# Ledger of designs, part 16: VHH binders against Chemotaxis protein methyltransferase (cheR)

Target 1, 268 residues: Chemotaxis protein methyltransferase (cheR), of Halobacterium salinarum (b0r4j5)
Amino acid sequence: MTDFQTLLEFIETETGFATSYYDESYLDRRVSARMRRRGVEEYAGYLTLLEEDDDDERAELLDTLSVNVTEFFRDEKVWTALRDVLLELADTVRSIDIWSAACADGREPYSLAMLALDAGLDPRNVSILATDIDEDALARARAGRYESTRTADISDQLGFLDNPQEYVDREGDRAFVVNDRVKDLVTFERHDLITGDPKSGFDLVACRNVCIYIDKQYKLPILDTVSKSLREGGHLVLGQTETLPGEVKERFEAEDPRIRIYSRVADT
Short names: E, the ipSAE of ESMFold2; O, the ipSAE of OpenDDE; V2, 0.75 times the mean of E and O plus 0.25 times the DockQ between their complexes.

## First folded at step 7 (VHH; framework vhh_8fcz_2)

Design n4 (from f12 with D33Q S57D; at its last look DockQ between E and O 0.04; V2 from the best seeds 0.00; counts 0 for: pae O 11.3 > 2, unsure alone 60.8 < 65, grease 26.8 > 24.2, placed apart)
Fold by ESMFold2, look of step 7:
Structure n4 (fold): chain B 268 residues (1-268), chain A 123 residues (1-123)
Amino acid sequence: as target 1 above (268 residues)
Amino acid sequence: QVQLVESGGGLVQPGGSLRLSCAASGFTFSNYQMNWVRQPPGKGLEWVSGISYDSGDTTYADSVEGRFTIIRDNDKKMVYLQMTSLKTEDTAVYYCATYDRWGSEYLDYFDYEGQGTQVTVSS
């Protein structure tokens, strides 16, 4: 085992960040960036620094390993279609149970909540479970506070909605805070899509931009978990560039493959 | 070392057809989704199409849907892009790519290793 592999296993064990699921060259670029900032040139030295956890380096490393750039209403055409899905569900079920799987910093589940409210659904009948393995991302998601950057304008992202001010409060010139009306629909939980406890009974699962590049050894368990979490006839939403391998795709019927919305068919 | 070698580009008239090829080596090709991305002149990279590791599913950018077909052959470690009804806006360098990085948040979705193959659509 190399010093780098030993370091990655330590990180996964101590923080819960699933380093084994990521490409090592990606991880090395991010780890090396932190090492340079701390003036450490060797992995063994960096491991010692992490074991001591001086200056909260574990938290800083986790932030660097995570990509903290997401969007409200990412890929707007899918959200137009999801509005129709939510309206159909409101006509056909008493309570709509939604799972935002691998929710990152929470913009996806909050987009789902805002969409449901904006579409006129009764908030008492909508429940969104939002999960991720990254506890620091979940803490930021629970806070629901987001800042615009030069390349990511939160106000522009929220422009998908007609009246975004009903759902977020502004703090200063660049910060937006999701209000309690929206937060009340969303419950955040730590969950590992590969090893976590099974879930079931959902009407809609969003599993977007999660499994783009991984060995099928890991991709298949994730997609199997998502498939089994849906009620028969429930809806799955994927990112536009994501694919369903044949073994999993057989469990679904495509509603519109261009926007990656599927319906779960009877168990096979 | 991972290698992706693109070929099959060329000069073609609007409305024409072209088939791109990508030969892959240095990794377990059959375990990964493969993609085509392109870089038009003076612009950034844009995703074109993807195909699951077992060819069980394909997906396309709106701009090429219905005109392009992605195909793979895991035995030969090849991925192809069959292009028809070509338009001048399809002019670009085309790369085959894997995605890099997995996670709930993404910064860059594509990892390309080759030099690409030039497609020029001109009357």
Scores: ipSAE 0.345, ipTM 0.729, lowest interface PAE 3.1, mean pLDDT 82
Fold by OpenDDE, look of step 7:
Structure n4 (fold): chain B 268 residues (1-268), chain A 123 residues (1-123)
Amino acid sequence: as target 1 above (268 residues)
Amino acid sequence: QVQLVESGGGLVQPGGSLRLSCAASGFTFSNYQMNWVRQPPGKGLEWVSGISYDSGDTTYADSVEGRFTIIRDNDKKMVYLQMTSLKTEDTAVYYCATYDRWGSEYLDYFDYEGQGTQVTVSS
């Protein structure tokens, strides 16, 4: 076992971050970046640092490893299309059930909620389940508090909405908190997309920017789970870099392949 | 339904050659850029080569540049990967993948990929 692999094993064991599911090259890039910030050049040295019960460093590492590149309304083209999807669903189903898979810090499910509200949908008829394997991420998501950084302005991210102030409360100069109007639409749950049981009955499943970081061998289980969780005619939205494996692509029809929206077809 | 079916993989010695094929169906082939990607053992998916919808542009990963050649036949709805001077590092499952010509110019993403074909380079 390499020093890096030993490090990954430690991370998984001690923090619960499922390093074994992720692409090793991705993890290496992220870990190395964090190591550089801490002035550590060797994996073994970094492991030692983590072992010295530096909870702060462990937290920072997890933050680094977490695909936190989640932005509110990332890729406006996708969200514009999703608005149409939601409007269509509102006309066809009594209640809309949405699953935000691998929701990370909750920006995606909250974006979905805000989108629904902004589209004029009755909040009573929209339910969003948000899941992630990372409990810390879920904790952050449940809090619904986000801070602008030098590179990420939350206000700009929310600019997709006409009246973002209806959905978030400002806390200080840089912080925003998703209000209860939005939070009430979202329920958070821990779920492992790879090993967990599929869900059922969802009208829309968002699984964006997940599989690209996951080892290829686990992509199929993820998409299998997602596909089984959708009703016939339900919609799947993937990340822009996502692909459908041959094993499951027959379960879907492309609605707009450019923005990775698909429809679940009837089983043959 | 969109289908991509890879073939042509096998066991080959270092320095050897293989030609992979991908049969495409279920979409307007000529509207799509075609790519080959591969997954080495224990590693993630990596992009290998791409060819534009009109064959006017071909690109390669640095690791295969000069050794691999991507070709497409729009009439037959086929894309090929001619691999030469194969190395042990080329061992992987190779997948055919595609995205439409209207996709992002900045991001390489794929709509579909097939079952893959195993390429093993070993002495």
Scores: ipSAE 0.000, ipTM 0.235, lowest interface PAE 11.3, mean pLDDT 85
ESMFold2 (binder alone), look of step 7: mean pLDDT 77; pTM 0.787

Design n5 (from a6 with T98R Y99L R101E; at its last look DockQ between E and O 0.07; V2 from the best seeds 0.00; counts 0 for: pae O 10.0 > 2, grease 25.3 > 24.2, off the site)
Fold by OpenDDE, look of step 7:
Structure n5 (fold): chain B 268 residues (1-268), chain A 122 residues (1-122)
Amino acid sequence: as target 1 above (268 residues)
Amino acid sequence: QVQLVESGGGLVQPGGSLRLSCAASGFTFSNYQMNWVRQPPGKGLEWVSGISYDSGDTTYADSVEGRFTIIRDNDKKMVYLQMTSLKTEDTAVYYCARLDEWGSEYDYFDYEGQGTQVTVSS
């Protein structure tokens, strides 16, 4: 076992971050970035640092590893398209069931909720399930409290909406809390996309920016799971760099391949 | 299918020069920033150099500034790393890496090649 692998094993064991599912190169880049910030050049040295009961460093590391690629309304063009998808669904189904897979700190599912509300949908007819393997992430998500940072302005992220104040409450100058109107649409639960059972009946599954961080060998199980969780005619939204594996490609038709929205086709 | 294939690595003496090449395919090459990253033995991956999509902007790690030069050829879909004044500390596996659309914010490379070994030793 390499020093890096030893480090990853430690991280997984001690923090619960499922490093074993992630692309090692990704983890290496992120860990290395954090190491640089701490002035550590070697994996073993960083492991030692983490072992010295530095809870703060462990927290910072997790923050580094848990890149919030699912920030509020990330990639406006995708969310514009999703608005149309939701509107279409509202016309075709009684209740819209959405699954935000690998929801991280909850910004994506809350964005979906806000989008639905902003589109004028009846909240009683929209249900969003948000899942993640990371319980800590889910805890953060359930809290629905977010702080602007030097590199992430929550106000800017919410700028997609005309009236973001309808969906979030300010807490101080830099903190925002998703209000109950939005939270009521979202249910959080732990789920392992790789090993967990597929769900069913969803009209929309968002699985954005997941596979790019996950080890390639687990991509297919993830896509298999989400594909089985969609109803016929349901929609899948992937990350911008994502592609469907050949094994599941036939299960989908591209709605807009440029923004990685697909429709689940009937099984033959 | 996105592919990045590095070449040009090898054994070189300190003070020597080496030119790495990366052949890209499967994507619109000219739309992406390209980078070189390296992994020294026992150490994490470190960013070495980047070049903007139009070759108008190049950046380097402090450790290689003035010694390495990154070049791209959008017509040939190639990225190069000219390394000069090589040091033992430059010993690493070098990877060509594509920066995704979010890379600037998250420092994420969505694709990288198999790597090419560079060994600087007397």
Scores: ipSAE 0.006, ipTM 0.261, lowest interface PAE 10.0, mean pLDDT 86
Fold by ESMFold2, look of step 7:
Structure n5 (fold): chain B 268 residues (1-268), chain A 122 residues (1-122)
Amino acid sequence: as target 1 above (268 residues)
Amino acid sequence: QVQLVESGGGLVQPGGSLRLSCAASGFTFSNYQMNWVRQPPGKGLEWVSGISYDSGDTTYADSVEGRFTIIRDNDKKMVYLQMTSLKTEDTAVYYCARLDEWGSEYDYFDYEGQGTQVTVSS
């Protein structure tokens, strides 16, 4: 058993965080970040630090490991504004084509679908493409089944909506299943934002919380793909922490920069 | 390898001003968005502000917008946070942070420095 595996077993045994349920590369990145913060270069040394009952470090590690990367209606102020965007689109285009880029386990595209239905849009005129590179995430997204855990309260996430029971069903004690009327709006596809070809003709692209971590050699191709995939006047929504570098910023006009909503201008 | 050294914190009265600095080394600084994050006493990290690699765009948390200004100097490999109209709620350890590797299921800020303490007494 490697020093890393020993460390993961200690974490699960002593803290209750189910390390065995997570991808080891995900765990290693988070553990290594804490090790760098503490000036520890070896897993065995970090294990010793944790064993010596440093409650502050155990708590910091748990916070790092348990940060939720996806949730329904993430950053509720944005979703209030997106409702207005969808209503505007319903008045101005015949069919609304939406792309949820880097959709992870599907909570973002399903939030878009629920929002469209809640706003009263005709489902025959709304189509959502949801893409990710991770086939395991896409399989979970297609199932549309989510369980509340210690770190993710699904009922609270759905609290943005007044009547979430119209869109999700309860199964058993803790499971929430997106119903068929919501699922029918969403199509899932594997797509690599960095190397894949641009799509085209979208009225709205959500590319949230994917661009903040990358070197410009990867960030620029992603943003180029997104900008080319929008029609003129189409809407882009980014995460609050994400920026548009100067070259890409010229392709957009700010609708509401505080909420990171933009309109595509002509590419010349 | 990557090093980020924060400075400029201190004790200040409500309504006061401070300027935080971050010296970066060990990576191609001009390729990366830079950020400030903070950790209030007994709470988790919260993002404060970000600036694109070319200074062409900035973004701020709602709680600091209009009061804080993020600036970078790629020649000196420095990031600054100019803080004004400070409130007791701004009391925290402040870290500068580089973007991490891309991950569609995961996010976090990579911070390497010791941070700098800002205390706003009431």
Scores: ipSAE 0.354, ipTM 0.734, lowest interface PAE 3.1, mean pLDDT 82
ESMFold2 (binder alone), look of step 7: mean pLDDT 80; pTM 0.812

Design n6 (from m3 with Y32H; at its last look DockQ between E and O 0.18; V2 from the best seeds 0.00; counts 0 for: pae O 6.9 > 2, unsure alone 63.3 < 65, placed apart)
Fold by OpenDDE, look of step 7:
Structure n6 (fold): chain B 268 residues (1-268), chain A 122 residues (1-122)
Amino acid sequence: as target 1 above (268 residues)
Amino acid sequence: QVQLVESGGGLVQPGGSLRLSCAASGFTFSNHQMNWVRQPPGKGLEWVSGISYDSGDTTYADSVEGRFTIIRDNDKKMVYLQMTSLKTEDTAVYYCATYDEWGSEYDYFDYEGQGTQVTVSS
């Protein structure tokens, strides 16, 4: 085992970040970048640094490794389209079941909840399951507390909504807490998209930016799971840079390929 | 070995235009979605635009929609980003990235060179 691989194992074990699912070259580039910022030149040295119970560094590393795609209402055009999807579902199904896969810190599932409420849907008829492999992420998600940073303004992210104050409470100048009205729509569960069992019966599955930097060998299992979890006629929304694997393409029809929304077709 | 070489950056005033180019090599260009990403000062990498091979479908980040146009030339193995109505917020290092139809990714850091700097300033 190389020093780098040893480092990755440590990261996975100690932080819960699923390094084993990621492209190693990607991880290497990102870890190396972080190492440079810390003035460490060798993987073993960086491992030592991480072992010294430097929680701050571990947090920074995770931030470095994570694809920073976790935002409220990221890609407004997608969310505009999703509003229409929800409205259509409200007219066609009794209860809307949504799955936010790989929900990270919860901004996506909460965005879905806010979207539903903002669209005037009855909260009793909307259920959102949010899953992630990372228990720490889920803990953050359950807390529903977010802070604006230099690079991420929560207020701006919530700007998609006309009245964001209906869904979040301010805590100080920079912090926002998702209120219970929104939280009540969302249930969090740990789930491994790669190895976990498919779910079923969902009207909408959001699996956005999940496969970015994930080793391609795991993309198919993820999309297989997602596809099986959707009902016929259900909707899949992917990240804008993501495509369906060839093996599962026939399971979907593009609703809007430009924003990566698909419909689950009947099995032949 | 996959190589993505960006060019065309420079200094431009707000409202101005630039055209970026990316020369791709070392892979089957026709099987890959091509993308532009950028890294603004003090910020992380962000996706800007993508263009598929199969359909030629284009997609854009909200921040650049209507202002930027991504174009690919499969014969030349080139991808371009025509930027118009440039804003100060567009200041960043721009990189080319690629994904194949199977989701294989050559990410933001897998490029030839140092990207191309775009600076929008009055």
Scores: ipSAE 0.017, ipTM 0.369, lowest interface PAE 6.9, mean pLDDT 85
Fold by ESMFold2, look of step 7:
Order: sequence, then structure tokens, then C-alpha cells
Structure n6 (fold): chain B 268 residues (1-268), chain A 122 residues (1-122)
Amino acid sequence: as target 1 above (268 residues)
Amino acid sequence: QVQLVESGGGLVQPGGSLRLSCAASGFTFSNHQMNWVRQPPGKGLEWVSGISYDSGDTTYADSVEGRFTIIRDNDKKMVYLQMTSLKTEDTAVYYCATYDEWGSEYDYFDYEGQGTQVTVSS
């Protein structure tokens, strides 16, 4: 094992961040950024710093390794198309089961909930499961409280909706809180897409921006899990920059490949 | 050591065409989605196109869809960007990259090359 690999194993063991599932160049950039800020030039020296039980540096490292914020209604073209998908589902199934896989801090599942309500769906017939492996992100997601920053205006993100005030309350001048009407549609659960219990029976799965960082050997199992979680004719949506490898792509018909929305095909 | 070497840029008139190339070495090329990203003058990086590790799927930014085509050759460890109907807005340094953003609000591309300059003007 290299010094870097030894460091990654320590990080995973002591913090629970699954370093073994990520591309090493991604991890090295993030670790190296922390090393530069601490004035440490070698991985072994940084390992020693972390071993000294420096909770401040461990927390800063986790912040650097983790996604910090998502965006409500990320990539608005997708959300326009998803409105049509939800309306179709309302006409074809009595209960719509949705899975937001790798939901981070919850903005994606809440966007799905708000979209369903805005489209006029009966909330008694919509259920959204939102999962992630990061328990701190899930805690923030359950709280449903988001603050605008200099670079991220929550009000602007919610601009996709005509009447965002129906779904989100302001708290002071920079904080936005998802209201109970929206929260009631979403259930948050810790789940590992690679090792977690299998899921099935979903009408729509959003698996957006989760496969970007993951080595090929894990990407296929994740996509296989997501594929099997859908009912026949169920819908998959991916992030715009994500690709669907050929052997998985054959399980789907493209509803709108430019927007990354697919339907699961019948078994052949 | 990862190496990505871009080439094929140049000066072209609006409506013209160029084909960019990227030679890759120092990693298992066939394991990675490959992307083109670009940096317009005085702007940050923006993603242009991506292609799955097996060429089974491609995806494009709205601004280039229908005009650009991404292609890869895993045997030669090459990725290409065929650019047509070029516009002045396409002026940028183009980089070959792996994509490493994880659900983040900000894209973060993993690139090693110097890029290749594309200039579209009359």
C-alpha cells in the first residue's frame, strides 16, 4: 500500500466516508487541498495530524470530501419534462412511488414533492423515498432548512415555480424552510446504493449526479440496482452530464435522451 | 502519471468546422467517462460533452447539441470532438477531462492538459 492508500483507509475507518468507492484523483485533489492549508507536504505527515484526534481537521476534511449543497430544480429543462411524467403517472397508476437515490441534503426530493403538488397531484397518492449514505446530509435534509449564500440564492433556485411561497417559508432574510405540506411527501432513509437492501416497485427513480465520482466497477452495480428498482414502464432520470453505458442502456427506452429521462422496457 | 494532450484547435470563421483530439496515457482509459470542457475568455470552465467508457452513450450541453459530436477510440486511447457550425460563442480553450462532480452545485473537472485554443472570428 502507498502512503496515500494508507491515508485513505484511515479516513474510511475513522470517519465512515467510503473512500474506497471514489476515484483516487478526486480524493487526492480534496485531500491535497486540506494538506496545503495545514502546511503539510506528505501524506504520512497528514495521517499523523489526523491520528492526533484533531476533530477540527477531521471535520474540515469531511467537508472537503463531501458535497456541500445541491440546487432546487437543478437543470430546469429536466423539471419541465418531469412535470409531464408525473401527470402521466397520475393518469395510469393510483399510487405514485418515487425514489430520490443519493439525495444529499434533500433539495432533489423536496423539488420532486413541490413539483407533484404544483402539478395538482393528490398528496395522498404520492410517496417519495429519499436516500443517501451520508447521515449528516440526511439530518440537514430532514430539517429542510436552507440558507442563501453569496454564491447560491435559494430564492433564485425556487424561481422554477410560480408560487414558491406555497411550499417554502422564509425564516429571516436568508433562510428558507420547506413546509410540512411538502415534507409529508418525503421519507428519508440511510441507504448504500452498492451494498444496501434491494428496492423495487418504483414508478420514478431520480439517480442524478451520483455516478460521476464512482469507479466503473461500482457504477454498473449502482445502475443495475436502480434499473431493478423500477416497475416495467417506470421512469429513470439521470444528470445531464451522466452517461448510461450500453449494457444498461438496453434495458431502457429513451423518453428524452437529451434530458436524460428513460422508461424501463419490458423483459425480452 | 496521468497525461491528457489536446490538439486540433485553431482560428476558424463562423460556420466553420474543427476536429479536436485528446491523447490519453497513464491511466486505464477504458474505465473512465471522458468529457470535453472549455474555458471561454475571462470565464470559468463549462462542460461541453461526455461519452461513456464503452461509447454506448453520449451527452451534450444545450449550447452545442446538434453541432458537436464526441467520439472515443479505446484501443488508441483517444477522444475527439467534431465541431461544426461554429459560433463566436464557441471561442475557448478546450480541455479533455474526466468528470468528478458528485451532486454538487459546482462542477469540478479532473483535467491535466494545457488545452487547445479554438478561436471563432471573422
Scores: ipSAE 0.364, ipTM 0.722, lowest interface PAE 2.8, mean pLDDT 82
ESMFold2 (binder alone), look of step 7: mean pLDDT 79; pTM 0.799

## First folded at step 8 (VHH; framework vhh_8fcz_2)

Design q1 (from m1 with S52D T98R; at its last look DockQ between E and O 0.08; V2 from the best seeds 0.00; counts 0 for: pae E 12.7 > 2, placed apart)
Fold by ESMFold2, look of step 8:
Structure q1 (fold): chain B 268 residues (1-268), chain A 121 residues (1-121)
Amino acid sequence: as target 1 above (268 residues)
Amino acid sequence: QVQLVESGGGLVQPGGSLRLSCAASGFTFSNYQMNWVRQPPGKGLEWVSGIDYDSGDTTYADSVEGRFTIIRDNDKKMVYLQMTSLKTEDTAVYYCARYDRWGSEDYFDYEGQGTQVTVSS
């Protein structure tokens, strides 16, 4: 075991954060950021700091490891294409069932809901299931309240839509709250993509930017679960830098390989 | 310790071709996706192309699709970018990156100074 692997094992045993699920390069970036802030250059020195510190640095590290950066309409070219997918589904099926897998603080499922409404779909015919393993993230997602910061302007993110004021209310100067019209389309549920039961019957599944944080040994199980949740002809959207591994890839045809939208084909 | 060393840049006229190389060391190369990113003069970094480790599947930005080809050689621990039909807007410093998984223009994992590509009449 390297000094870094020793450090990760200590973190998992002492904080309960499942470092073994995450990609080591992702973890190293987050750990190294804390080490730089504390003026420590070696993993062994940082481990000593964590062993000697009360809860202060352990808590700061856990916050850093668990923060997922998301935004409304992440990778806007994908959302232009998803609008066309939703319009196609509205012409093809009576009701559209959508799954936002690993939804974090809810911006992705709310973006899907807003897109459906903005495209003119009947809200009675659209249902979005949004899942994540992190109950604290789900609590924030259910609240649907987001604040702009110096580096992240919620108004800019919502600028993808024609009329964002139809979907989001302002509270004070910087807070944006997703309104009931949008929230009514989304149901939040805790679900573990690695160990949880497969779902089924979805017309569209978004599983975006999940595998970029996860150890590669879990990539295939996650994508297999997601693949099986789609009906034949259903659509899968991945993050722009993510790919489909071997046997899962055979279940799909690329609709547009530049933007990672795929159609589930008949099994052979 | 991870190292990525880019080479192969140069001055070329529009319509020309170049092949960029990236030599990797300090990690298990065959376990990682590899990417090319570029920084045009006075602008931020933009993603150009990626190639996965499982099947060698490739992806390209719209601006380069059909003109650029990313290739990897796991035995030699090398990534290449074959560039053809070059345009003046391709002028940039090109960087090789590992695990460009953060999905934003603000973060790439790269180690070298990059290699300059200049396309001009």
Scores: ipSAE 0.000, ipTM 0.229, lowest interface PAE 12.7, mean pLDDT 82
Fold by OpenDDE, look of step 8:
Structure q1 (fold): chain B 268 residues (1-268), chain A 121 residues (1-121)
Amino acid sequence: as target 1 above (268 residues)
Amino acid sequence: QVQLVESGGGLVQPGGSLRLSCAASGFTFSNYQMNWVRQPPGKGLEWVSGIDYDSGDTTYADSVEGRFTIIRDNDKKMVYLQMTSLKTEDTAVYYCARYDRWGSEDYFDYEGQGTQVTVSS
């Protein structure tokens, strides 16, 4: 085992970050970049640094490794389209079942919940399952507390909504907590998109920005799982830079390829 | 060997402009979609912009739409990011990233070492 592989094993074991699912070359580039910031040249040295109970460094490393798509209503054009999707579903199905896959700190599933409520849907007819492989992320998500930073204003992110104050409570000057009205729509569960069993019956699955840095061998299993989890006519929304692998393209038709929304077609 | 080398970063005041460059080598440049991603302080990577290899079709994150322009030169194997009306929240390390869409699976498979962009008054 190389020093780098030893480092990755440590990261996965101690932080829960699934390094084994990521492209190793990607991880190497990102880890190396972080090492340079800390003035460390060797992987073994960086491992030692991480072992010295530097929780701050571990957190910074995870931020470096992760794709940051954890914003409320990121890519407003997508969410505008999703509003229409939800409204259409409300007219066609009795109850809307949504799956937010790889939900991280929960901003996406809460955005979906808020969107549904803001669109005037009956909360009794909307159910959102939010899953992630990272238990720590899910813990943060369940708490539903978020703080504005210098570069990320939560209030601005929520500005997409007509009445954002109906869905969050302020806690101080920069902190917000998602209220129970929104939380009641969302259930959190640990799930591995790669090795876990497919789900079923969902009207909408959000799987956004999950595969862009994942090792390519796992992309197909992820999309296979997602495709099987959708009902016929259900909707899939991907990240803006993501495309369907060839093996599953026939399972979908594009609703709006520009914003990566697809419909699940009937199996033949 | 695939290489991506970013340049053009620096310190600029809010409202200012900056042009980033990425020099690509070691692969058939015209066969790949090129992207810019950035990493703000204390945050993970976020996608900024992409430009297709064929049509030159461009896409942007909402946060930069109307302010940033991505351009590529296939002859020179260069991709550029013209940034205007810069904001403090644009402060980040910017990376050039190759999007591999060949085969049955596609992903960002290469990125450069990055160039620092700091927007501050």
Scores: ipSAE 0.000, ipTM 0.228, lowest interface PAE 11.8, mean pLDDT 86
ESMFold2 (binder alone), look of step 8: mean pLDDT 82; pTM 0.838

